# Designs tried in a protein design chat: VHH binders against q6dbn1. Part 4

Target 1, 243 residues: q6dbn1
Amino acid sequence: MRCISCREEYLPRNAGTCKECYVEAGETEEELKREIDDLKAKVAFLRLSSSLDHGTSSTSRSFTDVVLIASEDNAGSPPIPAHKSVLVSRSPVFKAMLENEMEESLSGTIKISDVSYDALRTFVYYLYTAEACLDEQMACDLLVMSEKYQVKHLKSYCERFLVTKLSPDNSLMTYAFAHQHNAKHVLDAALSQIVENMDKLTKREEYMELVEKDPRLIVEIYEAYLSKQVNTAAGGTSTSKTS

## First folded at step 19 (VHH)

Design N3
Fold by ESMFold2, last read:
Structure N3 (fold): chain B 243 residues (1-243), chain A 124 residues (1-124)
Amino acid sequence: as target 1 above (243 residues)
Amino acid sequence: EVQLVESGGGLVQPGGSLRLSCAASGYTFSKYAMYWVRQAPGKGLEWVSEISQDGSYTKYPDSVKGRFTISRDNAKNTLYLQMNSLRPEDTAVYYCAAGSYRPFNPQKLYFDYRGQGTLVTVSS
């Protein structure tokens, strides 16, 4: 019998469709479902709050009503103009800051310490577009900012990127970073890499540093390793004959 | 909102002592190695002490070793720096900072959070 889709010979499992083509169709459907879910999440993230209602700004010629300033770049980095309505819609932290009678709400200036201008600019761009051009360092910077400002959509975006960059060589520090910032998806992925490569990782300098400076992380890793070994042994049953 | 608030700075004579405090809020203090860094007028940032998450490991540069003592109280989310035998060259703005793990370029020191600083002036 010959598959209608690929025209290759197959066993009769599904009339006119071979097993390989049937599996490919299922994989395509799953990819489309993921794309739809991603678009739904992006639309939900980009919505403005229906409760946001601000008076007309008499001082804004571009209709922006707040500026953000990266304090770490003391060389006079440019202010980044923004809309309070956008910031409040994307971040509970900006909502609390700007809806309360705080200095930032009254001055129209938000000073953010310990962030580069490039990271702050990319962060603000994401709040408007749900898009960011990531590299390894920017993904870490934005994940930290997403945790600080509670921007869950961006945190998930950075986590998916970091998982794609995960390797045995960076797995230990990726685990430590993810643990520090409650990045569960990255944490689980890094732990899997660590457990698979434990015998080689224990000889690296970063492992020895963690044992000395942050041993609680090492304990967690070993407990997860032991749990994997126990589950593997419990899944196997054998009998033996003695002579 | 994450905040690190330094206090305890002021004017002191050479040979005197000061104790700096840093109150932390808005993050899990115990997950971070903590640092004191300083910036003298016209100079860049210089680290002056490090303490591990549980307080069991401390490190100092030779310029302050034996004179400065870092400590932390994780129950109070507070970092301390006891500064003894102060010298005019210790005059600087002192900042507390939370150290970050980073999976790329791990040999470079990164801070996720840093305070606004407290001024220490040592003069006769």
Scores: ipSAE 0.605, ipTM 0.839, lowest interface PAE 1.1, mean pLDDT 83
Fold by OpenDDE, last read:
Formats: structure tokens, C-alpha cells, sequence
Structure N3 (fold): chain B 243 residues (1-243), chain A 124 residues (1-124)
């Protein structure tokens, strides 16, 4: 029989499509499902609460009522205009800041400490669009900001990006970073890479630094490593008995 | 909200002592190495002390080694800096800061959080 998809001859035991086309279709379906889920999450993030929905979905500077200022060591970053309604909708921390008649609410100025202008601008842009152009540094900066301001959607966005940048060479520090910021997805991925490359990584300067400064992380790594070794040993003994 | 609040600064004579405190809130204090940094008038930020998460590791630059002692109480979410034998050159705003691991450029020191600072003036 000929495959309906690729038109190649396949063994008649398979219903309508060859094995390769079937697998490819399955992979495509899974990818589409992920995309749909991501889109749903984005839409959910961008929805303003009905109480705050003053129709201000616009990134327009029109009718802005708050400015954010990056307070780096350099006293001269331009203010970034925003809408209180958007900030409150996207961040529980901003909600708390702006609803409790704090100085920030009264002044219409929020000072953001320990962030660059570019990071802050990108952060604000994300609050309006759920999109950001990330490099490795920006992803880290925004992840930290997402924790500080409790923007869960942004945190997940940054985690996904960082996982794509994970390598054996940066795995130890990635793990430490993820651990510090409770980035579970990144943490798990980094830990997996560390365990797979343990022989190489134990010789690195980063490893020695962690042993000295944060031995708890090293203990966790070894626990994971040992667990994997034990499981592998147990699985190997079961396959040898069935032969 | 994340907050770091420094206290204990003031005017002191050369050879005097001060103890700075930093009260941390709004984040998991014990997950961070903590630092004291200072900024003198017209100068950049200078690192003056480091302490690991559990306090087992401390480090000082030569400029303050033997004079300054960093400590922490994780149960109280508080960082301390004992400063002895103070010198006029120690005059600065002192900040407590939470150190961040970074997967990229690991040799660079990053801070996730920093306080507003406390002024230390050493003058006769």
C-alpha cells in the first residue's frame, strides 16, 4: 500500500500511513499542542482584570499615569512611562505598591533599583506584549525582576530561554542561579547536564568555588548523581536476568 | 516587597569602631551570599566584605582585612559588619547587597538586591 502522506510503499499492516509519517505527524501534533498552550498562557497574561479594564490595552504613551526609573549608579536614566492599571494587573507587587497609597502611588514615580535602563525597558515592554528580545544577560536580568515583582509568566518565559542556552560549561553556574531564584525548569535541566558530565565538571574552577562557598549545592548534585548511578545499576541487573 | 535596610552608620573618630546592620526582607535571605560594598564620594563602588550563605566562608580585600568582620544571622535575616580601627579613607556610604549567581560571566559580581545605604564618616 502507498502511504497517504509520503506516497511511499509501506507494509499493509500499518493503517493508511507509513511509520515515519505517523511519527512525524505525532511530533507535529505535540508541537502544535505546546504552541496552543503557550498562546493560551499569553492571552491569559495579557487579560486585564475587569475592574482594571479601562480599555487601556494600548502601549501608547497616551494617558500614562506612572513612570518607572532605573536607579543604577548613574543618576540619569530616562523615565519609562506606564499605566498603573497595567502594572497592577501584571504584578502583585506593583499592586501592593500602588494600592496602599505609598509614596510611589502618590508621586506617580516608581524607582527600580539594581536594574539597567535596557532591562527595565524590556521588562515594561513585556508587561504590555508578553514578548521580549532576550540574550543570555537579559534573560537573567528579567528572571530576577520577575521574581522581585512576582511576574510568573515572565519567569517562565525566561526559564525556557535559559534552558536553550544551557551547556556543560555553564551548567554549574546555571544550576546555582536556578537554585537561588527557584527556577525549577532550569534547575532540573542544569542538574541533568551536570550529572551527565560530572567527571569533567569536578575539575572546573566553578566546582571548587561552589565546594568552598556553597557546599549545599554540591551535596544536592551528588545526591542526584548517586541516585542516577543506583538506578542504572539496578536496571542493568534486570536486563541481564531476562537474557 | 524586597527590602534591605542598613543601619549603624554615623560619625566616628579615627581608630574608632562601628557596627553596621542590614535587615533583609521579602526574599529568601539564606539562599544568597551577602556582601558589604561602599561608595566614597566621587569614587565607584568598592567591595569590602563577602560572606557565604551559611557563614562558613568569608572574604575581605586587603584594604579592610583584619579590621572588618562580616557575619550573618539567617534566623533574623540580618547581616552585620563590625568595623574596627576605622580610618578616614573608610568614609563612605555602606550598602548591603545580595549576591547573585550568573551562568554567564561567572567572574563578574552581580547583585540582585541592594539597600539604600548608611553613611559612615571617619573624621577627627
Amino acid sequence: as target 1 above (243 residues)
Amino acid sequence: EVQLVESGGGLVQPGGSLRLSCAASGYTFSKYAMYWVRQAPGKGLEWVSEISQDGSYTKYPDSVKGRFTISRDNAKNTLYLQMNSLRPEDTAVYYCAAGSYRPFNPQKLYFDYRGQGTLVTVSS
Scores: ipSAE 0.859, ipTM 0.951, lowest interface PAE 0.5, mean pLDDT 89
Fold by ESMFold2, fold request of step 22:
Structure N3 (fold): chain B 243 residues (1-243), chain A 124 residues (1-124)
Amino acid sequence: as target 1 above (243 residues)
Amino acid sequence: EVQLVESGGGLVQPGGSLRLSCAASGYTFSKYAMYWVRQAPGKGLEWVSEISQDGSYTKYPDSVKGRFTISRDNAKNTLYLQMNSLRPEDTAVYYCAAGSYRPFNPQKLYFDYRGQGTLVTVSS
């Protein structure tokens, strides 16, 4: 019998498709389901708050009413014009800042410290489009900003990118970064790499620096390491604890 | 909202002392190594002091070692800098900053948060 999709012969248990094409179609379906869920999350993120949409005229929506300024640049980086309605729709922090007649709401200027112009511009672009061009450093910068301004959709985007860039060589510092910023998915992935490579990592200079400067992280890593060793020994032996 | 607010700057004569404070809010203070950095007129930022998350490790450049003491009180979310034997060369705006771990350039110092600074002027 021939598969309708790939025209290869197969045993007729899968309604005209071979086992390989049936499995490939199932894998493609799972990829498409993930893409649909991602698109649904993006659409939900890009929606504007109806309570903040004045809707006076269509041309009024194109007028910017706030400026963001990166305070890191010495040359006086250009201000980034934006819409308050977009900012408050994407961030509870901007919503609180701009709705409660804070200094920023009255002045129309938001100064953001310790961010480069490029990071701020990319952050604002994401608030409008749910898209960002990430590299390793930009992903860290935007994750920090997403935590500061409580932009959960961007934080998840940065976390997924950082997991793809995780390696044993950067696992200790990635763990420390994720712990510092409550990035659970990155934290769990980094911890797994650390635990599996513990013998090699304890020789590294970064390990010794963490022991000296931030020993609580080291204790957490060892507790997780010991938990995996106990679970492995308990599972393999099936011996209960003797008190 | 994350805030770092420096205070305690002012005018002091050479040989005098000042104590700077930095009140932190809006983040988990104890998760961050804290720093004092300064900027003299016409110069770039200069590292002045570092203190680890639990306060057990401190570090100073030779230019201030023995004269400056960094400390922190994690129960009050406050960072301090005691400056003694002040010199005219110590005149600068002093900033407190929260250090960030970074996985892809770990030797470079990054700050997640920095205050607006407090001016210290040492002049007779």
Scores: ipSAE 0.597, ipTM 0.837, lowest interface PAE 1.1, mean pLDDT 82
Fold by ESMFold2, fold request of step 22:
Structure N3 (fold): chain B 243 residues (1-243), chain A 124 residues (1-124)
Amino acid sequence: as target 1 above (243 residues)
Amino acid sequence: EVQLVESGGGLVQPGGSLRLSCAASGYTFSKYAMYWVRQAPGKGLEWVSEISQDGSYTKYPDSVKGRFTISRDNAKNTLYLQMNSLRPEDTAVYYCAAGSYRPFNPQKLYFDYRGQGTLVTVSS
């Protein structure tokens, strides 16, 4: 009998697919389920929070009614027009700012002086599209903004990117960054790298600097390390060995 | 809402003193190394002091070393800059800023948060 997927010959007990293609199809199914879950989360994020029709269609609310201004060092960056309804839908912080008749709601201007224009533009684009073109620096900038404005979907997006860029060389500073911003997924991944490479990392300039400037962070690393060793010793069972 | 609010600026004669304060809220103040930076009219941003998270490490550029003293009170979430022997070239808007750890450019100084600044004018 010949497999309909890979066309390899197989034993007659299988009804048209070989063992290898059956396993590969199961792996593809799980990847598709993950993609569907990601798309569902993206759709939920992009939903507008307004739950009442005010007697007109969404077209009547499509014109921008607020401006964001980035001023990292200079006040000359272009304003970024936006919709209050989008900002409020994506961020509890913007919701509190804009629905409670604060200065920003009345003036129609939100001034943000701790971010570059490129980072703010990319942040606003994400609020509209759930997409951003990330590099290492932008991912850190947007993670900081996502924490500040409580945009959980963007924070998760940045965390996944940062985990893909994690290496032993950047693990200590990645841990410090993640700790600073309560990025648990990145924190846990960086800690694993630190524990596996501790003998090398304790000799680095970055480690010595942290011991001097931020010793509480070092204590937290060791406390987590000790907790992992106790859990491994107390309940660990290894059924597989290294090859 | 993250806020850094500077105060204590004003007009001072050369040789005088000022103490700047920065009240922090909306984030965990003790997790951040804190900085004072300044911007003179028509100039870029210049670093003037650094203090570590627990206050045990401080650093200054040569231009202010011996004249400026940074300190912090983590119980009050407040950063301070004592400025003595002020000179006309110290005239600037002074900002407090919260330093960021960054995994990919660790030698570059990044700030997660910065205040709106307080003006210090040193003139006769």
Scores: ipSAE 0.616, ipTM 0.841, lowest interface PAE 1.0, mean pLDDT 83
Fold by OpenDDE, fold request of step 22:
Structure N3 (fold): chain B 243 residues (1-243), chain A 124 residues (1-124)
Amino acid sequence: as target 1 above (243 residues)
Amino acid sequence: EVQLVESGGGLVQPGGSLRLSCAASGYTFSKYAMYWVRQAPGKGLEWVSEISQDGSYTKYPDSVKGRFTISRDNAKNTLYLQMNSLRPEDTAVYYCAAGSYRPFNPQKLYFDYRGQGTLVTVSS
C-alpha cells in the first residue's frame, strides 16, 4: 500500500500511513499541543484583573487612575474604574485622548456617550481580559465601541459573532450596519446572503426603507447581484459546449 | 475622537427663529443618517428631525413640521436645523445624533453618537 502522506510503499498492516509518517504526525501533534498550552498560559498570564473581578471595595486599592462614565441618560450609573495604561495600550484613540492632556486626561474621567452601562462595563472588561459574553445587541454595541476606539481585536470578535447570527431576515439591516461600521467580514457575509435571497428581500419593509433613505446601499447590492448572475451565466455556457 | 458639537442655541422670543449647527468629526459623517433630538426640562428625549445620508430624505414629527427644516453639508461635516415660528414648548436642549443601523429591533431608533447639546429657550 502507498502511504497517503509520503506516497511510499508501506506494509499493509498500517491504516493508510507508513510507520514513519505516523510517528511524525504524532510528534507534530504533541508539539502543537504544547504550543497551544503555552499560548493558553501566556494568555492567562497577560489577562489583567479588572474592577469587575473584585467587589467595589477593592477598586480603591487597585491603583486605578481613570473612570469611565456611561451616557448622561444613565445619570445613575456608577463610574467604571480603569487604568490609563491599559486603555492606552488597547486603544489608539484612548492613547490620543490621554496623551494630549485633554480634559479627560486631567480630570481622570472619560464620558462615553450613547452607551449603556452594561455595554461600557463589558467593553472595559474586554480590554482587560479579552472576554465578553455576547448577545446580538451587545455584539452590535461593542462593535460600535470597537470601531470608535479602534480596538481591532474586539471588532473582529464581534464580527465573528454577528456572522453566526446572520439570517435572511436580518441580512439587509446587517449589511447596512456593517457598511456603516466598516465591518468587512460581516458586510461580505450579509451581501452574500442578500444576493441569494434577493427575490424575497425586495418585498420586505427594510428593503423599501433602504431604497428611500439610503439608495446607495441598494445600488451596491444590485451590483453584486448582477455580477453573480453574469458569472453564473458564463459558467453555464462553458459546460454546454464540451458535451 | 468622535465629536459632535452643537451650536446656535440661545434665548429667543415666541415667533422667533434660530438656526442650529452641528459640527461632526472623527467618523464618516456621510454614512450616517443624522437626527436632531431635544430634551425639555423634566421630559424625555424627543425626536425632532431626520435626514438621510445624502439629504434626499427628511422627516419631521407633527410637532415641528412646517416650522423646522433639517439640512446637511457633507463636505463640511455639518448638520443644520432651521427653526422658525418658535414656541415656548420648543424650549429644550437640542442634540444632534448619528443614527445607527441595527440588525436587531430595526424599529427602534439607535444612535451611535450624540453631541452635548445646545440650549434653546423660547420665552417672552
Scores: ipSAE 0.859, ipTM 0.952, lowest interface PAE 0.4, mean pLDDT 90

Design N3
Fold by ESMFold2, last read:
Structure N3 (fold): chain B 243 residues (1-243), chain A 124 residues (1-124)
Amino acid sequence: as target 1 above (243 residues)
Amino acid sequence: EVQLVESGGGLVQPGGSLRLSCAASGYTFSKYAMYWVRQAPGKGLEWVSEISQDGSYTKYPDSVKGRFTISRDNAKNTLYLQMNSLRPEDTAVYYCAAGSYRPFNPQKLYFDYRGQGTLVTVSS
């Protein structure tokens, strides 16, 4: 028989479609389902909050009503104009700042002095578009900002990126970073990498520093390793949290 | 909301002592190694002390070793710096800072949070 999709002859498991094309179609369907879920989450993130409906200000992007200022008192970073309605809709923290009569709401200026201009600009772009070009450093910067401003959609995006960048070489510090910022998806992925490569990792400088400076993280890793040994007999695995 | 509030700065004669405090709120204080850093007029930022998450490890540069003592109270979310035998070159704005682990450039020190600073002036 010949496959109608790729036109190669195949053993007759499926009528008209070879095994390779059938498996490929199933993989494509699963990819499309993920894309649909991603788009639904993006749409939900980009919608405006109900508080905007009551007191609509300028409806044009060129009619910005707030500016954000980046960097620690290193004057000279350009102000980033934005719309209060967008900030409030994306972040409970900006909602609290801007809907109350705080200095930021009255002055129209939000000073964020513990972030680089590039990180703030990328963060604001994400609030408008649900898109960001990430590299390793930017993903960490934006994850910290997403935790600070409670932007869950961005935190998830940064976590997925960081998981794709995991390697044995960076797994200890990625674990420590994720533990510090409550990034559970990254934490679990880093832990799996660590337990698979433990013999190599005990020789690294960062391992010795963690043993001396933050031994609680090392204990958590060994507890998770022991838990995985117990769960192997049950046909499952789990990670433990001790912090 | 994250806050680091330094206090205890002021004018002191050479040889004198000061104790700085830093009150932390809005984050899990015990998950962070904490630092004191200082900036003298016209100079860059210089670290002057490090303390680990549980307080069991401390580190100082040679310029302050034996004179400065860092400590923390995790139950009160407070960081301290005891400064003794102060010298004019210790004049600076002192900041407390929360150290960040970073996976892709671990040799560089990053801070997630930094306070507004407290001025210490050592002059005769």
Scores: ipSAE 0.590, ipTM 0.824, lowest interface PAE 1.1, mean pLDDT 82
Fold by ESMFold2, look of step 20:
Structure N3 (fold): chain B 243 residues (1-243), chain A 124 residues (1-124)
Amino acid sequence: as target 1 above (243 residues)
Amino acid sequence: EVQLVESGGGLVQPGGSLRLSCAASGYTFSKYAMYWVRQAPGKGLEWVSEISQDGSYTKYPDSVKGRFTISRDNAKNTLYLQMNSLRPEDTAVYYCAAGSYRPFNPQKLYFDYRGQGTLVTVSS
């Protein structure tokens, strides 16, 4: 018989699609469903409040009403114009800052002294578009900013990126980073890598440094390791999860 | 909102002492190694002390070793720098900073949070 999709011959079945194409179609459907869920989350994140005042000034080029300034080093950083309505819609921290007659609300300037211009620009771009060009450094910078400004959508985005970059070599420091910033998804993924490679990791320099400088973190790793060993022993049988 | 607020700066004569404080709020203070860094007028930023999360490890550059003592009180969320035998070259704005773990560049020092600084002037 010939498959209607790939036209390759296959063993007889009560269907016109070979096993390989059937599996491929099922995998594609799952991928599309995940992509649809991601897009739905993006749309929900980008939605503006219906309570917005739609000004009609014909002399305003962009209608921006606030400026963000990155002052990590010098006063040479360009200002980043933005809309208060966007900032407030995306961040409870900006909402509190801008709606409570704080200095920033009155001056129209928000100074952020612990961030580079590139990180701030990328952060603001994300607030408008739900998109960011990430590399390893930027993902960490934006995760820290997302925690500081309580932008959950961005934090999730950065966490997914960091999980894709996880390896045994970076698992200890990734765990420590995630622990500092309450990044639960990254923390759990890093912990699993650490537990599976414990014998090799305990001989590394970064492990020995953590024992010396931050021993509570090491205790938490071992408690998780021991808890996993107890649960495995108590179960006594291998189980597999199937859909 | 995360805040690091330095205090205790001022004018002091050479050979004098000052104690700097840094009040931390809005984050879990005990999860961070803490640092004092300084910037002299017209100069770059210089690291002057490090203290580990539980206070058991401290480190100083040779320029301040034996004269400066870093300490922390995790119950009060406060970082301290005791500065003794002050010299004119110690004149600077002093900042407290919270050190970040980073998975891809562990050799480079990153700060998640920095204070606004307190001015220390050592002059006759």
Scores: ipSAE 0.630, ipTM 0.847, lowest interface PAE 1.0, mean pLDDT 82
Fold by OpenDDE, look of step 20:
Structure N3 (fold): chain B 243 residues (1-243), chain A 124 residues (1-124)
Amino acid sequence: as target 1 above (243 residues)
Amino acid sequence: EVQLVESGGGLVQPGGSLRLSCAASGYTFSKYAMYWVRQAPGKGLEWVSEISQDGSYTKYPDSVKGRFTISRDNAKNTLYLQMNSLRPEDTAVYYCAAGSYRPFNPQKLYFDYRGQGTLVTVSS
């Protein structure tokens, strides 16, 4: 029979499509599902919480414009204008900062420490658009900011990007970074890669650095490694008994 | 909100001693290597001390080695810097900072958080 999709001859056991086309269709379906979920999440993130309708008179503080300034080391960087209402809607931390009588609320100026102008600009842009052009460094910077300001959507966005950039060469430091910033998806992916490449990674300078500076991470890595080894050994013994 | 608040700075004579403290809040203190950095007038930021998450590892530049001692109390979320045998060249604003792992630029020191600093003046 000829496959309806690729028109190649396939064995009649398959219902209208060859095995390859069926698998490809399944992969495409899964990809589309992920895209839809991502779009839904983006739309949800961009929805301004209409909570303006709760009529209590005291909340009518008209959020005026605010400026964000990158760290003191960038004394020459221009301020980044933003709307308090947008910041409050996207970040619980900004909400807390701007709804109280803190200096930031009164002055209309928020100082962001230890961030570059470019990172801050990209961060603010993301709060408005849910989009960012990321390289590896920007992804790390924004992940840190997302954690600090509790922007969950951005954190997830950065994690997904960083997972695509994982390699054996950067896996140890990526793991350490993910661990520090509670980036679970990145952490799990990095750990998996580390465990698969333990023979090579233990010879690296980064490994020795972690042994010296942060041995707890090394212990966690070895726990995962041992767990995998035990499971593999157990699975191999079960298949040999059935033959 | 994440805060790092330095204290203990002041005026001291050459050969004198100071103890700086840094109170950390708003993040998991024990997940970070902590640093003291300083900035002298007209100069860039200089690293002066490093301590690991559990305090088992410390490092100093040659400029302060043997004179400065970094320590931490994770139960109190506090970082310390004991400074002995102070010199005029130690005059600077001292900052505590939380170090960040960075997978793509291992040669650069990154900080996720840094305090407002405390002024140390060593003068006769």
Scores: ipSAE 0.834, ipTM 0.937, lowest interface PAE 0.5, mean pLDDT 89
Fold by ESMFold2, last read:
Structure N3 (fold): chain B 243 residues (1-243), chain A 124 residues (1-124)
Amino acid sequence: as target 1 above (243 residues)
Amino acid sequence: EVQLVESGGGLVQPGGSLRLSCAASGYTFSKYAMYWVRQAPGKGLEWVSEISQDGSYTKYPDSVKGRFTISRDNAKNTLYLQMNSLRPEDTAVYYCAAGSYRPFNPQKLYFDYRGQGTLVTVSS
């Protein structure tokens, strides 16, 4: 009998798709479910709060009522106009800052230290669109900002990007970065790379620096390694088997 | 939310001493290596001291070695810089900064947080 999907011949008892096409369809269904959940999360993230004050007036045609300024650059970077309603809807930190009569609410200016203009502009763009053009540096900058302003949707976005850029060569410092910013998804992925490549990583300069400067982090890596080794020895199945 | 607040700056004579403090809040202080950096008038940032997360490792450039001592108190979330034998070239705004691990360009210093600075003037 021929598979209706791939046209390959298979055993008669199988329903009109072969085992391989059936497994692939199941994998495709799981991918689509993840995409649907991601889109639902983006819609929820982009929703505006109905409790926001809509009476604020701006002289701008776009009705912006606040500006953000990157303080890291010495030259006067351009102010980034924004809407308080968007900032408050996306960030509990901006909500507290702007709704509780803080200095920023009264002045209409938010100064953000230790961020480049490009990173701040990309961050604001994400608050409006749930999208950002990431490279390795920008993903780290935005993850730090997502922690600072408690923008969980952006943190998850940056984490997924960082996992795709993970390699054995960057795994130790990626683990350290993720540990520093409570990025559990990245932390777990980096640990897996570290465990698989421990013999090579212990000879690198960044390993030696961590042993000297932050030895508790090294201890935590080894404790996690030992916990994984016990689980695989006692009941876990390794991903590859030999006769 | 995150704040680094420096204090203890002022005017001192050459050969004098000052102690700078930096009060940290809004993040896990003990997860960060801490730094003092300074900016002299018309110049860029210069690193002047480093202390590891638990305080067991410190490092200084030759320009301040033997004269400056960095310390931290993780229970009080406070960073300190004891500056002795001050020279006119030490005149600068001093910032405390929280060092960031970065997986891409690990040799470059990145700071997640930096304070607003405290002015130290060494004159006469």
Scores: ipSAE 0.614, ipTM 0.839, lowest interface PAE 1.0, mean pLDDT 83
Fold by OpenDDE, fold request of step 22:
Parts: sequence; C-alpha cells; structure tokens
Structure N3 (fold): chain B 243 residues (1-243), chain A 124 residues (1-124)
Amino acid sequence: as target 1 above (243 residues)
Amino acid sequence: EVQLVESGGGLVQPGGSLRLSCAASGYTFSKYAMYWVRQAPGKGLEWVSEISQDGSYTKYPDSVKGRFTISRDNAKNTLYLQMNSLRPEDTAVYYCAAGSYRPFNPQKLYFDYRGQGTLVTVSS
C-alpha cells in the first residue's frame, strides 16, 4: 500500500499512513494542541473586564490614570503610564493595592521597588500584550516581578524561557532560583539536569557555595538523585528475569 | 504584598550601639539569604552583612567586622543588625534586602526585595 501522506510503499499493517507519517502527524497534533492552549491562555489573560473589550492592544497612552515608577537608587526614572483597569485585571496584587484607599490609588502613582526601568517597562508592556522580548536577565527579573505581583501568565512565560536556557553549567543556580520563586517547571527541569550531571556538578564552586550557605538545597538534590538511582536499579532487575 | 520594613535607626553618639530590625512579609522569608546594605550620603550602596537562610552562615566586610552582628528569626520573619562601637563613617541609610539566586552572572549580587531603609546617624 502507498502512504496517503508521503506516497511511499508501506506494509499494510498501517491504516492508510506509514508509521513515520503517523508519528509525525501525532507530533504535529500535539504541537498544535499546545499552541492552541497557549493562545487560549493568552486570550484569557488579555481579556479585560467587559467594559474595555475594545481590542486595541496598543499601549495607547490615551486615558491613562496611573503611572508606575521604578524606584532604583536613580531618582530619575521616567514614569510609565498605565491604566488602573489593566493593572487590576492582570494582577491581584495591583487590584488589592488600587482598591484600597491607599496613597497609591489616590495619587495615581505606584512606586515599584527593586526593579530597573527596563524591567518595569517590559513588565507593563507584557500586561498589555502578553509578549516580551526576553534575555536571561530579563526573564529572571520578570519572573521575580510576576511572583511579586502574582501574574501567573507571566510567570509561566518566564519559566518556559528559562527552561530553554537551562544547561548543566547553570543548573544549580537555576534550581536555587526556581526554588526561591516556586517556579515548579524550572525547578523540575533543573533538578533533572542536576541529577544527570551530579558527578560533574559536585566539583563546581557553585555546589560548594550551596553546601556552605544553603545545605537544604543540596539535601533535596541528593534525595532526588537517590530516588532516581533506586528506580533505575529496580527497573534493571525486572528486564533480566524475562530472559 | 511583599514588604520589608526597617526600624531602629536614629541618632547615636560615636561608640554607641543600635539595633536595627527588618520585618519581612509577603514572601517566604526562610528561602532567602538576607543582607544589610547601607548607603552613605554621596556614596554608593555598600554591603554590610550577610546571613544564610538558616542563620548558620554569616559574613561581614572588614569595615564592620567585629562590630556588627547580623541575625534572623525565621519564625518572626525578622532580620536584625546589632551595631556596636558605631563610628561617624557608619552614618548611612541602612536597608535590608533579600538575596536572589541568579542562574546567570552568579558572581553578581542580586536582591529580589529591599526595604525603604532606616537612617542611622552617628554624630557627637
């Protein structure tokens, strides 16, 4: 029979498509599903309360009613205009902040501590667009902000990015960072990489530093390592009995 | 909301003592190494003290070593700095800060959170 997709001859055991095309189609389907889910999540994130449904994704400075100021040691960061309605819709923390008759709500000025202007600008842009240009540093900064302001969609976005940047060399610090910020996906990925490279990582300066400063993390790593070793040993014994 | 609130600053005579406190809220305090940093008028931010998550590790620069003691109470989410033998050079705004692990550029000190600071003035 000829495959409907690739037109190659294949043995009739397959329902109209060759095994390779079937697998590829499955992979494509899974990818599309992920993309759809991501788009849905993005749409959900961007849904403003019914009153602002006018689709203009443009960070239009028109009718802004609040400004955010990056409070770094440099007293001179320009204010970033925003809409309270957007902030409130995207962040429970901003909602709480702005619903309270706090000075911030009355003044229309929110001071954001410990964030660079660039990070804050990117953060605000994300709140409007669900998009950000990330490098490694920005991803970390935004992850921290996402946690601080409870922007779950952004946190996930940053986690995905950081996972793509994961390497054996940065795995320990990535794990530690993820641990601090409850970044589960990053944490799991980092831990997996650490366990796979344990022999190399125990010789690194970062490892020694963690042993000295934060031994709890090392204990957790070893627990995971041991668990994997035990499971591997158990799986190896089952295959030898069936021969 | 994440907050770090410093207290205990004030005017003190040379040779005097102060105890600073930092009350942390809105995040898991015990997951962070904590720091005291200070900024003197016209100067940059200076690291003053470090304490690990469980308090088993502490570090000081030579400028304050033997005079300052950092401690923490994780049950109270509070950081402390005991400052003894204060000098005019110790005059600064003191900040508590939560240290951040960073996967990239690990040699640089990062803070996720920092307080508004408390002023310490050492003057006769």
Scores: ipSAE 0.859, ipTM 0.953, lowest interface PAE 0.4, mean pLDDT 89

